VH-VL binders against o27280. Designs and how they scored, part 81

Target 1, 266 residues: o27280
Amino acid sequence: MDSMNVPEVLEIKRIVEESESVKTFIFSWDFRREVRPGQFVMVWDFRDEKPMSVSLIDPVRSEIGISIRRVGEFTDRVHGLSEGDLLGIRGPYGRGFELMGRDILLVGGGIGMAPLAALADEATARGMRVDALVAARTADELLFLDRLEAAGVNISTCTDDGSCGFKGFAHERLLTLEENHDMAAVCGPEPMMFQVMRILDERDVPAQLSLERYMKCAVGICGQCCLDDTGFRVCAEGPVFWSQELSRVREFGRYRRDPAGRRVPW

## First folded at step 22 (VH-VL)

Design Ai17
Fold by OpenDDE, look of step 22:
Structure Ai17 (fold): chain C 266 residues (1-266), chain A 118 residues (1-118), chain B 112 residues (1-112)
Amino acid sequence: as target 1 above (266 residues)
Amino acid sequence: EVQLLESGGGLVQPGGSLRLSCAASGFTFRSWSMSWVRQAPGKGLEWVSAISGRGGKTHYADSVKGRFTISRDNSKNTLYLQMNSLRAEDTAVYYCAKHDWYGSFDIWGQGTMVTVSS
Amino acid sequence: QSVLTQPPSVSGAPGQRVTISCTGSSSNIGAGWDVHWYQQLPGTAPKLLIYENTHRPSGVPDRFSGSKSGTSASLAITGLQAEDEADYYCQSHDSSLSGSKVFGGGTKLTVL
């Protein structure tokens, strides 16, 4: 029996309020079960189950963190929990980020910074130079700035309303920054990622992008997260993809499938 | 210690050539774009040329295009500026400067003086 | 002649607040390019003072501050000290000049 697919009931060790809408839930973790930045877990509140990115990987403290944005019924319930409460966690699942080179660019939008924050920790621990472009709609939605700064990450902020940093979108800000990086990792709204990927391709910077799709099974069986026309399953072949892979994905940056399998535009 | 050290400056006649060098230490040289910035006596700063960390992209001010060539040897942590067809108006202290991610110059050398005079 | 325009000189008494303006255009500051500031003490190489419009490198006192709005930027120095007497340059990037970095003409700050 594959224990990976059985939720483990874990106690919330502590809760970090990242923003008004985002909390990080920290759990004790047995690191005999490997977890990589970019992978996700299925979070079960004993009523429903949702995929969530791992945003903290701390082998020293034997902890992981899962950052959750309050966006619906499930996340409302989870956000109502307290330290000491229980959640079911199964995983990790999916393909995580690969690190290469010495200089890495992170481009994140909103909650997309969650897996990138974990990646930043790993990269800095390896002695890599990490530059992070952190984007959000408003200043109060910018995530993990203090954490990134403490890790030695160079940060550039971008907000739609100009309340912090560059006024505009991440891809616009990116055009105004130096481009000496060995690789890039990108996660955020898909329209953002699409534009950022194009720029990185023009700059010949290898890029990995983490996609978000409706995932039900997390094990590549149900097909709910299948991408047109490649047939890539976000939960199995992803959620992290190379730009070359995504260039073959027709729907990328254009539309996604809803829970019913219908095409919905971004 | 992070340091840039320029060399190669001197006196040259108009139409002559000179090659400047900048030795970098204390940081990962290949990771950063580099520029040459010059300052004529009693004048302001003028950007001259830039080169990407890996040397794949170069940029020049209009005033030096076709005459100056920026290059780098990352194995030697050295930046170069080949200056040909030198003019009197090229007389200046030439600084090498390291770019940061934001496009500012966070590290400067002490400069080397180039004098073009008949 | 400089792409970015600075006042040639400003002056202030110790303890006062002084401001140095940097005026650009739609092809540089107005295009979204960051403004950086440098301090050049007499007989020395320039030193980065402000980067990315408002940020101070390590070692730069908080009495130095930068701002950017529209096509212009400004450097403010509060609590003016004698050692602040220097030349100050703003710097940005101009998209119309084939990716060129551009400097202001420089401002001589005199502490009275």
Scores: ipSAE 0.906, ipTM 0.947, lowest interface PAE 0.5, mean pLDDT 95
Fold by ESMFold2, fold request of step 23:
Structure Ai17 (fold): chain C 266 residues (1-266), chain A 118 residues (1-118), chain B 112 residues (1-112)
Amino acid sequence: as target 1 above (266 residues)
Amino acid sequence: EVQLLESGGGLVQPGGSLRLSCAASGFTFRSWSMSWVRQAPGKGLEWVSAISGRGGKTHYADSVKGRFTISRDNSKNTLYLQMNSLRAEDTAVYYCAKHDWYGSFDIWGQGTMVTVSS
Amino acid sequence: QSVLTQPPSVSGAPGQRVTISCTGSSSNIGAGWDVHWYQQLPGTAPKLLIYENTHRPSGVPDRFSGSKSGTSASLAITGLQAEDEADYYCQSHDSSLSGSKVFGGGTKLTVL
């Protein structure tokens, strides 16, 4: 049970180096606190607290995995930790992905593959066909390929520089793949998600997309994660939204906001 | 074991009709588009028609439009090709083929021979 | 004439390397559509040999390889063996033909 939404201090059980810039930190977890793919946790390093994707959900071993890309001071400090070191974890928070039908398409860009890897494990365990389009700027940044292959996921890769798979953007590759899916789940850079959503909407494929916004409280109180034109709080009503919900959001795919609330280009 | 088994071929006079069937097993039939591909004696492969996994989209080569109808019955794991107004140039071995996600034909049947001749 | 153009025949001695070309256009290979390759042994159905330009299905030896550049693709076979004597077809998708699948005309490989 939760403890008034304060971080629980947990020992890092295992660290998996996913790429040069991405590590997965694995913790013991009591699954009476249920975790769904697409939900997030707040990771506290005793100085600062940031939202992070849950990439592994393993009730059998009582473990969760949290994948963290090194991008700044907080993540540099966390990447410097070792097995046995401590981190504070609170959550999970947000609305996760909902599985439908028998055939699912995953479209992930960069670290956005983290929640989709967790979803792929659940989908394959249910006997669903999983096709994953995995995108990155370069081959070295493609994530979770071996794990997805071992789970029986059909993989197509695309890289901006063409170093692995299709040369180009995920939405361009999607136009040249077969269409027989009951639903899609999308997570990655917001411009990629916007373009992918447009294609999926045109094809009448139900799609769920996971957004990232600046967060402080993670429970919808502080208002830092609000979306233009709707008042949706990414931490409370999302981070996973149906494409229908996002169709009314002016900012989606157009711009982002810095911590001061200023519009900046993607 | 994954299998595609065509049937329904035979000798037909010009202007006649024939229906081909393809029984599928060992995979989730409704998840995949299917095609008919034909090969005239001594000639190359020619794509004939395709149908989406749920049956909502169909496509035809120009040479058969208006004469052939592709269909599927997902409850019976069966693909069909209704061929009407048959011509001598329709004489071929007809293969049933499964699409994969990448657009290749990863599984083929053994083919059934259609001969259109007087 | 086939939408994708292949040489009608190629030949090589055992142990040699041969290549089979597949030339398309801006509405198929040039538009980003994948090229797939099939081997058809005499009297048998075609068999998938290469998919997604370069990938081999399980059971296909690594002496078969594919590549794609611009509007063209190539199948390379190294270490030729007698059993490689077959017809080879490339296949893609052509957007100008209402989203239809297209085959090359086929290439007969003769092992000398």
Scores: ipSAE 0.765, ipTM 0.892, lowest interface PAE 0.8, mean pLDDT 90
Fold by ESMFold2, fold request of step 23:
Structure Ai17 (fold): chain C 266 residues (1-266), chain A 118 residues (1-118), chain B 112 residues (1-112)
Amino acid sequence: as target 1 above (266 residues)
Amino acid sequence: EVQLLESGGGLVQPGGSLRLSCAASGFTFRSWSMSWVRQAPGKGLEWVSAISGRGGKTHYADSVKGRFTISRDNSKNTLYLQMNSLRAEDTAVYYCAKHDWYGSFDIWGQGTMVTVSS
Amino acid sequence: QSVLTQPPSVSGAPGQRVTISCTGSSSNIGAGWDVHWYQQLPGTAPKLLIYENTHRPSGVPDRFSGSKSGTSASLAITGLQAEDEADYYCQSHDSSLSGSKVFGGGTKLTVL
């Protein structure tokens, strides 16, 4: 807790442009601080601090990668940085994905593919069969396809506009793909995750879903990441939850809360 | 190398029974749905039946429902088709085929001939 | 009679392009199900040629290509060679036939 709560200032070693709106920032990392797929870090730009998913875990090169989509003022500033510039990083935090069985399904929407790309690397390294359904609004927004292919992942794509792969939403595509997975890992827009969870639950496929909520402390003390009805803290008991845990949560898929704690529709 | 090998075909009278087997090797058998697909002499391909990788779901073409039973033994890497109440129109080469994730048949056996006549 | 309709035959000279159609309906191709293609050489088992509408398995030459639009799909073969003479089948899934895989009736390709 003590060292993990103070950001370590690290140099940006490399920047990978994943798309027009997404960059992966790569840092040297001492893996005595273990990192698991699905955990997050708090990224500090010396003005503000935001949670970001770890997308690359490479103990051989002693590197981690953090994928960041440009969505606002903080991420605009970070996207303006260059190799050699500094960021503060604290963590990792939270509960990551647990692998089970031999056959895993990944369903990722947009930037939600970031933690799933890290999970795919671990799963393939264990000799698991990995099938990934990668979703976005357009072909230009599909993330990590080359990396997943290089890792030996079976890929299916879907886009809202039909510019690549199946035309439609991830849950619609899922209905037209073969079953036979021991588990699934899901990350993306919460409405998408809700729809996908319902299908996987009906099929009796154990699923883990990665939630995003407002965070301040990242260690479970402040209560800002608490889920209605259950008291689960996304930063401590999550961000990865089993679908059965989420079935007890009224807010999942229905609404979110802003930094002031107000209900906001999805 | 990935391989599927059918057996159990032969000549049988109408109303008789046969059990086909398909031995699988070179891949994780339980991970994949399997099908039987048949081809009457000089005719096209006809899907017959499918079974999920773990064996919990089975599907049949209307032409064989109630007469054929698909099963698998994942400990022996073997797919089966029990064919009862056989008819002349069941005369065909029977292939076993492995599904992929996309719903195609990516691996086929060489087939076993079933002839139904008196 | 097949749920998916293919022409019974098609022919072309060596080096030419030929196209084989596969016509479905709103309950199969039109419902978003993929189309797959198989080549069956004389006396052999079918071989997967195209999966997921457009993708080639390893070892299939790029002169074979697939496409899908609306309720129909098409297989194109360019640079036609004598060894391409075979039967070709399209395959999909039909939502009105629970769990049912469906094949086209097959197309005999003759290389002149």
Scores: ipSAE 0.786, ipTM 0.903, lowest interface PAE 0.8, mean pLDDT 90

Design Ai17
Fold by OpenDDE, fold request of step 23:
Structure Ai17 (fold): chain C 266 residues (1-266), chain A 118 residues (1-118), chain B 112 residues (1-112)
Amino acid sequence: as target 1 above (266 residues)
Amino acid sequence: EVQLLESGGGLVQPGGSLRLSCAASGFTFRSWSMSWVRQAPGKGLEWVSAISGRGGKTHYADSVKGRFTISRDNSKNTLYLQMNSLRAEDTAVYYCAKHDWYGSFDIWGQGTMVTVSS
Amino acid sequence: QSVLTQPPSVSGAPGQRVTISCTGSSSNIGAGWDVHWYQQLPGTAPKLLIYENTHRPSGVPDRFSGSKSGTSASLAITGLQAEDEADYYCQSHDSSLSGSKVFGGGTKLTVL
């Protein structure tokens, strides 16, 4: 087996409390194994395995961060861990974001901000202008604001309940912001991404969007993350897709396959 | 140092033409929309025109539509306002202003005076 | 005459709190467009004071605050100081005017 496909047992170096439901787990990382924003790793708690986006890439400290939202049994167990505890990590996998131009727009919702935070770090390090629209249901669910601000990112927030920033959805807020970006990166709830993509297309802004699907193998073999009609495997051809690619994916923004392979609405 | 410097103002007769320039420095000019805002003596601020960072989109106040043309040369970091068919009511200090992402004007020039008279 | 309506003048004594209102409509503030505020000292160009309804640029004291509700916005100044004497303008965007920025008529603040 390829070394990258065997989980490496790593010690949790630090845990950052991002919100009530989100923690970032920091691990030592050998950067001879390249990792890019938008890629994911498989996290193994020795019982189950789940794909997680990389939210921090720090070559200076030789660390990566994985942000995990508490959403089920697996993540409940992981959230119960402490610094010094062990997790299995294999990867990274998938296609990450590609940076283009000088001005980038980030649009993220909830935990979708995880890969975008890493992208923001890379973009700012390259001297790019980064504008980030950060969306969440409520103020307490907004992620990485301090981190983004510290990086020099221009931030706009929106919340469903209006508890912070613009009251409404990300695509609604986007319509009220200036448009002078060379590209956009989008990650969050698929209905949000769908609407945002439409707006960006109308504005002729090239956009990359990160999809979330049920994954098992992460290496393009099992087909569990295969998108209907196109045959795109989210773990192999994605999870980051260009808007032109997603325009061919009928299920995008409409439905997904559950672990049993059934169509379920978003 | 971020700076906007207007020039080209002066005295012109009604029906005449004038071209204003705004030299930008200290920021990536092409990344931001730019506007012209004017202020008649003793009066309030009036938005005149805006242009996108790449220059592909322009907007005008109704009061100047058909008479004024906003343009930019990103290679020279310069914003322009071609004013034709000038009227007495166009008399004002003209400011160039940089847009931020939120649609506010975060940087202003010191303005150039345009007087339409006689 | 201005798309956004401001009181022509307000006044206050040093140390007092003053508020300047900015009233719009369903096509601008009420449509979800942000409100921004500018301070213009006599003989100078306007300066951005508040952006995105409530945010202060670097260098703006926290005694300046902005709020927005419905079709209106408000600028509040606490601990009024002599140097606050200036004209204040609110600014937004109007969806009915095809990408047009709109200003209030301005408010002259006098410190007594």
Scores: ipSAE 0.927, ipTM 0.958, lowest interface PAE 0.5, mean pLDDT 96
Fold by OpenDDE, fold request of step 23:
Structure Ai17 (fold): chain C 266 residues (1-266), chain A 118 residues (1-118), chain B 112 residues (1-112)
Amino acid sequence: as target 1 above (266 residues)
Amino acid sequence: EVQLLESGGGLVQPGGSLRLSCAASGFTFRSWSMSWVRQAPGKGLEWVSAISGRGGKTHYADSVKGRFTISRDNSKNTLYLQMNSLRAEDTAVYYCAKHDWYGSFDIWGQGTMVTVSS
Amino acid sequence: QSVLTQPPSVSGAPGQRVTISCTGSSSNIGAGWDVHWYQQLPGTAPKLLIYENTHRPSGVPDRFSGSKSGTSASLAITGLQAEDEADYYCQSHDSSLSGSKVFGGGTKLTVL
């Protein structure tokens, strides 16, 4: 596992423009190193390093994809890269999603759809029924719709402004959909995930949720991503948690720790 | 082939009982909610009852509540409707229908006729 | 007495555009529940025509379209054809009726 912690310099094989603010970077990958949906990698642009979820896992083409939303200086630099340019990748890290049953519900918001898209591919390949509620602020920010459709996923969309699909939030849309699922996977803004989890608990649907926290080491040593009270490390015990685990995490849906360790609201 | 086949319809006197069956094939039966929808002669569609995929939740129209019971046997891919205390106004073609994720009925049976008359 | 209100009948000539309205309330369409549409040809079972307000199942021509706004929905048929003569029903869900699906009264479409 020591080699896993050394960044491998990889060439960007191709870039897919998912939206105005999101690009998927494709890399050749040696699948002797296993990677699961819900796991993340550390992306290094030789100046800074950030955790990113894997959004594509393609053993046939020996490729992985990392979807990155443009939100700051690091991602600005990465979005300026072209095919053939280099990035450092180390990992994968963390606990990924587990698939259960025959019918799975995916609820994703914004860039949170990245790991869920990878999960959808796996679930569909296994012959599972996959329903995906895809949420975004506006129609232009909805991600992976064509990809999900091509995979045979049933899609429902939700936008804050009503520009596409249901007008409102994901948890509101969820209340108007049928309830027959064996499990759910959720990823997106934490307030969204919090509300969705409550509904799923009321419906007795086992749910897995992927958390986002500030990470530094990614190997459970530095403690920067440690959750209050429980001591869960998002990079080690997560980022995917069961709803029962998160029920013990008082900060979930309420606040997070910033790089300075201060409590900040969502 | 995906299909629903209703059976059990017939002539019954007021106050009588009848049990309808719907045999499902071509899809994973337990994954979907199922409904009964009826249509009186020359009239529109009326939702009667629904049951969740696992059978844990049931719903009834007010017009049949307390008289009809919906159930399912997922091991047999069969939906049932037990109709008691039948009335003349229950006379209709009864359809079984499969729910999709959105709450629409994407698959319908051919229907079975129930006639309540003296 | 239907929870959703439809016009009893509409008519049009071949090639024309016709619309069928479906009026609900704040407890169904207005509450955010989707509207679905069904076509019932004479002597046959209903067929799903539009689901989730605007989406067409496989095999349904694009000349059929659905829309939803406020407490109402509408089915539009362009390029009307003789085979479109049928009964059309809108369907939704009502929050005030526990777990209840609700239908419109149906609209008879006649192609002149």
Scores: ipSAE 0.926, ipTM 0.958, lowest interface PAE 0.5, mean pLDDT 96
Fold by ESMFold2, fold request of step 23:
Structure Ai17 (fold): chain C 266 residues (1-266), chain A 118 residues (1-118), chain B 112 residues (1-112)
Amino acid sequence: as target 1 above (266 residues)
Amino acid sequence: EVQLLESGGGLVQPGGSLRLSCAASGFTFRSWSMSWVRQAPGKGLEWVSAISGRGGKTHYADSVKGRFTISRDNSKNTLYLQMNSLRAEDTAVYYCAKHDWYGSFDIWGQGTMVTVSS
Amino acid sequence: QSVLTQPPSVSGAPGQRVTISCTGSSSNIGAGWDVHWYQQLPGTAPKLLIYENTHRPSGVPDRFSGSKSGTSASLAITGLQAEDEADYYCQSHDSSLSGSKVFGGGTKLTVL
């Protein structure tokens, strides 16, 4: 069977506590298997398997990092692991971000900053200017600020409760920031991404957005990650989409689907 | 080595015209909006005009709208201010200023003096 | 006339704390726009002192601090030094003026 469809069992080399609820798990990685920012891997804990975004891509140290928010039974079990413990990893899968131009805007909400942190590292390594709007509900949930600052990224923060930076939502803050970008990359809660996409479209800024949908197979055959109006499969045609592709999708920003495919409100 | 160097100031009669230049170096010029800010002798700072990094959006203070034109040449890393129908009240030191992402002016030139008098 | 209101002058002795206010309206500071502060020494160009309400550029001492609340902002200077004698300006953006930057009228700080 292809390595893409069979997990490779890897040792957890290091664990970084990013917040009370988010840990980054670091593994040695053979970069003959290329990894691009915005791609995902399937993480297997020997009971269940879930898609996770790559947050660190470090060919110099031969390492990748996977940031995982504790939100349920699977992630609780993974958060209970220690350095030296084993996890299975399949992948990478999906379409990653494409960099263009010289000036990039990143807009990340919560754990959505994970793939954007990897993208920021690549963009800064290419000599691009990176501006990052980092959003969360509270100051304690803002991710990767020290890492972004050390990389020379210009940071603005916003929090729902106003505990750090701008009090309010990312799209509200974006309206009070300067506009000079060649492209944007956006990842976070879908309602946030919809509102940010509308502003970027008005500003004529090409944008790529990374979507989350329920996934099972990761290779596009089960149909669980499909979007309504286009039949796009997030695991095969995404998870990164151009804003133009998403503008044709009525579902985007309005509702989500449960595992049975039923529409449920955001 | 980040620098802004204004030139083109001088003495001009009322109703006359003058063109200011600002040479930028040490940063990627096209990435940033630029402004002209002026200061009359003994007075405070007054924002005059701004232009986006790509040059597609311009803004003017009411006091100069219709008389002044901001422009930029990104191939020469140069900002311009064309000043027409000059008045005595336009007498000031004119500063070139770079915007940052947050909307502050993080880099300033040393200014060029414009005097409008007979 | 400035859109943002500052006191014309403030003074303090060396080592003391002074504050400089910047009062705006619902179309600028009250609309969520940041406040930035500049120091201008006599005969020189302004220098950015505080950006995004509270942040200091590299090289600005931590005895300078900024804050914002409602429609107003404040610059505080602790451990006042003779070299702090200068003019100080707040700056923001006014939504009613479509992309317009606005300055306060300036405050002359005298170190006694």
Scores: ipSAE 0.771, ipTM 0.898, lowest interface PAE 0.9, mean pLDDT 89

